# Ledger of designs, part 9: VHH binders against Glycosyltransferase family protein 64 C3

Target 1, 302 residues: Glycosyltransferase family protein 64 C3, of Arabidopsis thaliana (Mouse-ear cress) (q9c975)
Amino acid sequence: DPDPCDATNQREFQKLRSDQITVLINGYSEYRIPLLQTIVASYSSSSIVSSILVLWGNPSTPDQLLDQLYQNLTQYSPGSASISLIQQSSSSLNARFLPRSSVDTRAVLICDDDVEIDQRSLEFAFSVWKSNPDRLVGTFVRSHGFDLQGKEWIYTVHPDKYSIVLTKFMMMKQDYLFEYSCKGGVEMEEMRMIVDQMRNCEDILMNFVAADRLRAGPIMVGAERVRDWGDARNEEVEERVRDVGLSSRRVEHRKRRGNCIREFHRVMGKMPLMYSYGKVVNSVGEQGLCRKAGKLVFCDRD

## First folded at step 5 (VHH; framework vhh_7nfr_2)

Design c86 (from b0 with S35H)
Fold by ESMFold2-Fast, scan of step 5:
Structure c86 (fold): chain B 302 residues (1-302), chain A 123 residues (1-123)
Amino acid sequence: as target 1 above (302 residues)
Amino acid sequence: QVQLQESGGGLVQPGGSLRLSCAASGFTFSDYWMHWVRQAPGEGREWVSDISGSGGYTYYADSVKGRFTIARDNVKNTLYLLMDSLKSDDTAVYYCARELYYDSSGEGYFDYWGQGTQVTVSS
């Protein structure tokens, strides 16, 4: 659709397919194409995946390279899932949340081009989402907190609670795409502009949107096998990136994301994020009780 | 092809000042966060500072906070690092780096680097 926000073209939730998901995977770096191909092939092999949309955000990529990528994606993906390669008109991270008429499933999976999840865990996440379709469901979580000394909201990690699911793996209902991209007026426009300026935080903003509407936190699901490749796949720059990113760059990343929380709080005039506790795990393969810290708990407890 | 070229390094006394420049070409400069990264003799790379495409947001490593200022001129496609109160520990090769587009749930990394400019702080 030329206007993704044309409400007359938006499908009702009940009219959408409930048996499968659509995977929306971001691509930009030509260095990650081999990894992207592997990840797409993995998703395509799952019976619950009906369609995979590769959202390509790099306007500098030659058409010939994109044509070759599309041929490789279709050639080496063994499943029945339809595969589309969409060249975005913008490199904006907000574009990953644009509603699309080609997406006919109730559930969408938002994911990065550097995360692999096993098929069983993917199916389990979908089952959890089906039981909680208004919530964001994912495998990677973070939290907001309030720094009493600095008197400001921060981005952090807590062992006991979380409020933010990351776009490394985020399953949600399709109508949140329209909520994020098409509703909320000038306040949402300002927050999307902050995302563009930051080149970051579209995942945090989606969590703000969902929490504000639902008044509940997200759900964390465990994965049996997960590989987070991150920047480690690029052999050309791996040494330099690893040297820089190991400490001082992680501090910068936390500060930037904390500033996003503060900016969204300023624009909205409230903190809509809510905490969730614990995670849901598929323990069928790992049954029993184990002694941890002097207590009997499920063996797969973290 | 993307190209980054640093200049402005040299020998300076402790407590002195330097202005580093990075001339960028081959891309829309204002669309990218830009970084300064340094490497001291015998040590790994250390991130120093970054600046958003518009210049509206800046961040600094704790080791340089309050002494260094990052700036950019998007009309001239040039990145700057204004270095005040230089210490012997600031001796390093300083690199200009372009931030790669990345998914916001992960840490970004650099897709292009300059050749570096040597800064030596010595009496």
Scores: ipSAE 0.582, ipTM 0.810, lowest interface PAE 1.6, mean pLDDT 85

Design c87 (from b0 with Y59W)
Fold by ESMFold2-Fast, scan of step 5:
Structure c87 (fold): chain B 302 residues (1-302), chain A 123 residues (1-123)
Amino acid sequence: as target 1 above (302 residues)
Amino acid sequence: QVQLQESGGGLVQPGGSLRLSCAASGFTFSDYWMSWVRQAPGEGREWVSDISGSGGYTWYADSVKGRFTIARDNVKNTLYLLMDSLKSDDTAVYYCARELYYDSSGEGYFDYWGQGTQVTVSS
């Protein structure tokens, strides 16, 4: 990579492409290669996708296997989007937000290798983002909260409000890559070091960055069909059986994300996260009630 | 290529102490969170503790908090679990595991496991 933080690499927003997006998708597990290929092919089929960068974060993967992966990605992706496979030198989660000279679009989509979204919903998310380019736009949300009994900030879920969009699917302006990776001085560097030490929370940190700059929360968008292969409800029986004894670690995982919020609050000296309410849905052609599988439901439900 | 080898298990009486070690090779040890996971006879695997690559962060299951201490020596590429005030319920095979985090949506995965070391707490 050229120096990603060279100021000459940060192009003015108005000079970047407004008609398409660049997809930045993380990969690591060789077990997920078939799913990754399916997801990349899906993104490549959309006319709004200009380029897909597969960020391969497993430094132990042999070059021969990466060559095979790249051939498969290009062979089985039917769209006009350019596809690049980038082997990262480290598994740092901060690397998913490194600015890259090849990214020429105003909008970037940050996503995981285990999330599938339908093309209509991808296009709708982009339309929502274009109307709100300073906000993080995504389909998976969480919230921060203050535990009055424990007297500390926590990571949680509320049915009525949210403040955090997850990197499972997060659309944002390219400028935030530079804000996260190259700006903010010692304060940002300390928080990126916390992300590396925790091996977690790069999504939370990006939400802190965006909220601090904008003074507003993110936007949740609805999707007609979203498949999250990482969600416990979508796990295969074999995986659930193998992990039964690790339930104590799952409980602690939520506490660790709360610790990230507390650490970022400490470093910044403030809580920049702000709540958003409601979900933006594509109502064009999907308003009202529809019959799906013999039930009367809202048409936007799969 | 990646190898994890546990040692230090054995028989100990209730209230006793043991120190487990895990020798790591084939990767940059300091770049990875490391875990101890145990499996009692007839039970599933239970996560016990983990430690960040630098050693700056440590986490413990509620069942072992205040009794166990996780530590690492990045020069020797060795992970430790110091077990105090052992109870019969601590009887298990203890595994050293390397943690994998490549996205924020998933909980951490374990991509490599050691062979395990038996800890028996009994009179």
Scores: ipSAE 0.379, ipTM 0.703, lowest interface PAE 3.2, mean pLDDT 85

Design c88 (from b0 with Y59F)
Fold by ESMFold2-Fast, scan of step 5:
Order: structure tokens, then sequence, then C-alpha cells
Structure c88 (fold): chain B 302 residues (1-302), chain A 123 residues (1-123)
């Protein structure tokens, strides 16, 4: 303890800092430590970042290794942002959304340890969020859909619409941490238990929470340079005897994510997810429009 | 030390059935999702099925859905794959694998594998 859900941690939005953000970056794999260090250094270089919390979800990592990680994070980060390393008591993905007394900013950025974004795009995402503080704002999107043949909700991608922002890069108001982790009674408890059993879908559940409260979809923002090291197409290591093929892995992932949507729909008794259309970009010399699957969309939609 | 050991493979005729087992040791078995993955001669590895730590959730590749059943016994620390209506296309080495959760993307990473057991479906 202390209890993250203590009422004193539910701070008033207007009393929180509006000038900067807190970055909450998830870590677990010791093999990703070098990449995590470069990503933290990148965020620390931005003037809009006041604090970076590395949420370490592997409870079996030795204290000595965590001490070394903390020293490296602070030594190799050139910016003025404060850096904290928090070892979580469990490997639960729900723990990334726990309220924390040290977070004093209105906006938080939820991100993975395998996504790099340029400073200008980070600043632009923050400006978009400030104009839309009740929405989830991010760079990676997916959609829910209804499969007419199977008569079930599915997890999918559409070229023209989206309803789900991924935790690869998700900016949101701090209030949603408390909504996810501390409110909603038995229904939210059941859905968080589903996340734990699935080892997945905490991002989908956050989108359900936000959409249900706001009755609006998320906002997709473009980035000038973004690199997703977790995208299987970018994996540089040759497929080993021990690894499954990329297409097979994606099939399992989609089935699991679809089941989460169906389970959350069942628990809530409704489908609160709503579609958003289009992508907000800072500025470009020329906007490209392309025909994909018979529809006119932005050429860079993926 | 983590160990996974498969058994139950063999030669079976089309339409036949086999039950594969995987004995796990060296970790808290009930804390992990477990998978069956197969590799046919000259092909890449194909995910077949997985099961949650509690056994409450199971998923199957479309090619095996309705024919295969994944199960686990957390008291015996054993994973099972019950294969029915076997086809020649099911011929492969079947591997037991432990899933490691490490980030919010949720794409499976397999940190430990068994040695595999050969399943041959032939007349």
Amino acid sequence: as target 1 above (302 residues)
Amino acid sequence: QVQLQESGGGLVQPGGSLRLSCAASGFTFSDYWMSWVRQAPGEGREWVSDISGSGGYTFYADSVKGRFTIARDNVKNTLYLLMDSLKSDDTAVYYCARELYYDSSGEGYFDYWGQGTQVTVSS
C-alpha cells in the first residue's frame, strides 16, 4: 500500500497541471531494456514531458537488475523530465492503468516499450488532446465490427473508420485511470478479470470505458516519424524453430481480441464503442488521397 | 528449470484419433497460457490451439476447429490435445509451448518449447 483507489487520489481535473504530460511506459522483457532506454531518452528530451514512469510488470526480475536499469535510464536521458522505475506487484496488464499519487498532470500518455515517435508529433498529439480532453487520442487504431455470417462482434481494421486506440500510444485524461481501476463496481471487476485471464485487451477495455462515458469515438493523430518495433513485419530476427509464423500468430491475436469485445459487450449489456472517421495531421505540403478497397482514403492509412 | 515433454504421437489412418500430452515442470503451470504449435515437413510453424491458465478460455486455428480439443490438468501439470477426424494435412511435428506475456500488444511470445512429437496421418 498505499491503496491506489483511495479517494484522496481522485484529484480534481482543474487542480492538475495543464502544461505538460506524464508518460506511463510499460516494461516487462529484459531483452527490450536497450530499446526501452532509447525510448525513455527520446521522451525525456521533449519540453512537454514532466515525468516518465516506467511500469515494470515482470515480478521475477532481480532488484539488482532493476537498480541498474534505473541508473541507466537516468544516466542516458538528457532531458529535465523526472524518471521513476516502479516494479509492479503483479504482471497484470490492468496495473498500467492504476492511479498514482505522483501523477500531477491532466494528461497521461500510455505507451509500450517498443514504439518510437518524433518530438514534433508528440507535441502535436498533446495539442489535439488539449482541444479534446475527454477523448482517447493516439496514433494506432483498430475497429470493432459485426460479422453477419457468424453473428458475432469481431476485432478488425477498416480503411475509413476506427473505434479503438491502442496502448502502443494513447493519450488520455488522468481521470480515466480512476474510472478503469476504481469505479464501475462488479461489472468493471469482471471485465478486469477477463483482461487478466486473456493476458490481453486492457486497451480495448479502456476504449469501452471512455466511449461509454463520453458517447463519442477516439481521435487518430498522424506522426511524422513513428517506428513500431513490435510490428511483426519489422522483426529482424530470423524465424526460429521455436517461433510461430507471423500470419498464424496474427490469427490467434485477432481471435483473442474479438473474444474480449464479445465478453465486454456481454458484461455491459451494450456496445458503447463508436466510430470515428479521418485522421488529424499537423501539416504536410500535400495531402495524398488513395483508393483502397474501392474507397477514397488517406494514402498513409494502415 | 523449465521442462516441457510431449508424448502420444504416432502413425494413424485418416479419420482416426490421437491424444497428445505435454508434461510440464519447473514453473507454476496454472499461471501460464499454453499452446500447441505444429510444423509440417518443409513448412513454417503453425499455431494450432491455446488455453488460458485456468482452462476457462480456449482458441483454435480455423483448420482444426471442431476436430481438435485442447485441455489441461493443473493438478497433474499436463496439457492435452485431443485430435479427432485426422486428415493427411495434420501430419506434422507437434510442439507444446509456454506463452510469455510481456507487453500490451498481446501477441504471443513462446519462451519455452518441448522437443516435439511426430504425428503422421497416412493410409
Scores: ipSAE 0.600, ipTM 0.828, lowest interface PAE 1.8, mean pLDDT 86

Design c89 (from b0 with D50G)
Fold by ESMFold2-Fast, scan of step 5:
Structure c89 (fold): chain B 302 residues (1-302), chain A 123 residues (1-123)
Amino acid sequence: as target 1 above (302 residues)
Amino acid sequence: QVQLQESGGGLVQPGGSLRLSCAASGFTFSDYWMSWVRQAPGEGREWVSGISGSGGYTYYADSVKGRFTIARDNVKNTLYLLMDSLKSDDTAVYYCARELYYDSSGEGYFDYWGQGTQVTVSS
């Protein structure tokens, strides 16, 4: 699209498909291409997926490699979903939220190229979203908090509450793409600029946008099987990241994301993020109480 | 071709100061976060400091906070690490590294590394 913010290309919610989703997967790293192919093939095999758009943000990737990637994506994807590979003009994280006239579904799934989820959990997330179409629905959550000693907002993990769904897996209504990218005037422009300067926090900003519009928090959905190759706390993290000293990187990452929250709060003049409690699960084979690490706890807890 | 070349390492006494430089070429330097990463003898790599493409944001490991300053000159395509109040435990090979963008919810990797410059803090 020449102008993704052209209002003539924005279709009304009621005129969009309600039976399926469009998956928007961002890609950048050439070494993650084999994993990306596996993830795309998995999404393509689900009956609820109508289209998959691979948003390629690395301008240095040779055209020949992209052509091979597209060929592999179409050749090894068993489902009926249409697959598109889009070479982005910018490596900006904001670009993953650009509205596109080719997206004809009410729901879009924003996801990273390093997260694998089972089809049952994908279908369940869509069912939860259909019941709550104005909320962000996802499987990875974080929270904002207020540091009483420092007198500032922070990015954190809280066992009992959450306010932020991560773009590792985020299902939302298509309208939020236009809200993020095309509305909100100078304040939204400044916050998108902060995302670009930080090279981070587009997921936090989307949560700010959604919470401000709805005045409610996101919804966490449980997944039966999820594999997050990008999580530095996971023992399966790549050796290159481990060599850098993962604990130091995690502390920096949290501080950077905390600064994003403070900057967005400053620009908006308010804290629109709201807490949600608990998670929605499809079904459990275990009773409400389970034994984990020798302790009797609720089955959906650690 | 992306290249990162460190310089400025050497032998310095405890309490001394040292300035490291990293000359970058082959890419638009101002578009990338840059980091300093060190490796002490017999240890793994430790992230030390990072700076945004514009220089507007800086972050430090708790072990160096208040003693080290990261800076950049985007006109000269050069990254700096100004090290004050050096301690024996700062002895390491210091690497300049470019942050590879993957996604915002995960940690990035470093796609290009310099060859390293040795810093030895000893009396």
Scores: ipSAE 0.526, ipTM 0.785, lowest interface PAE 2.3, mean pLDDT 85

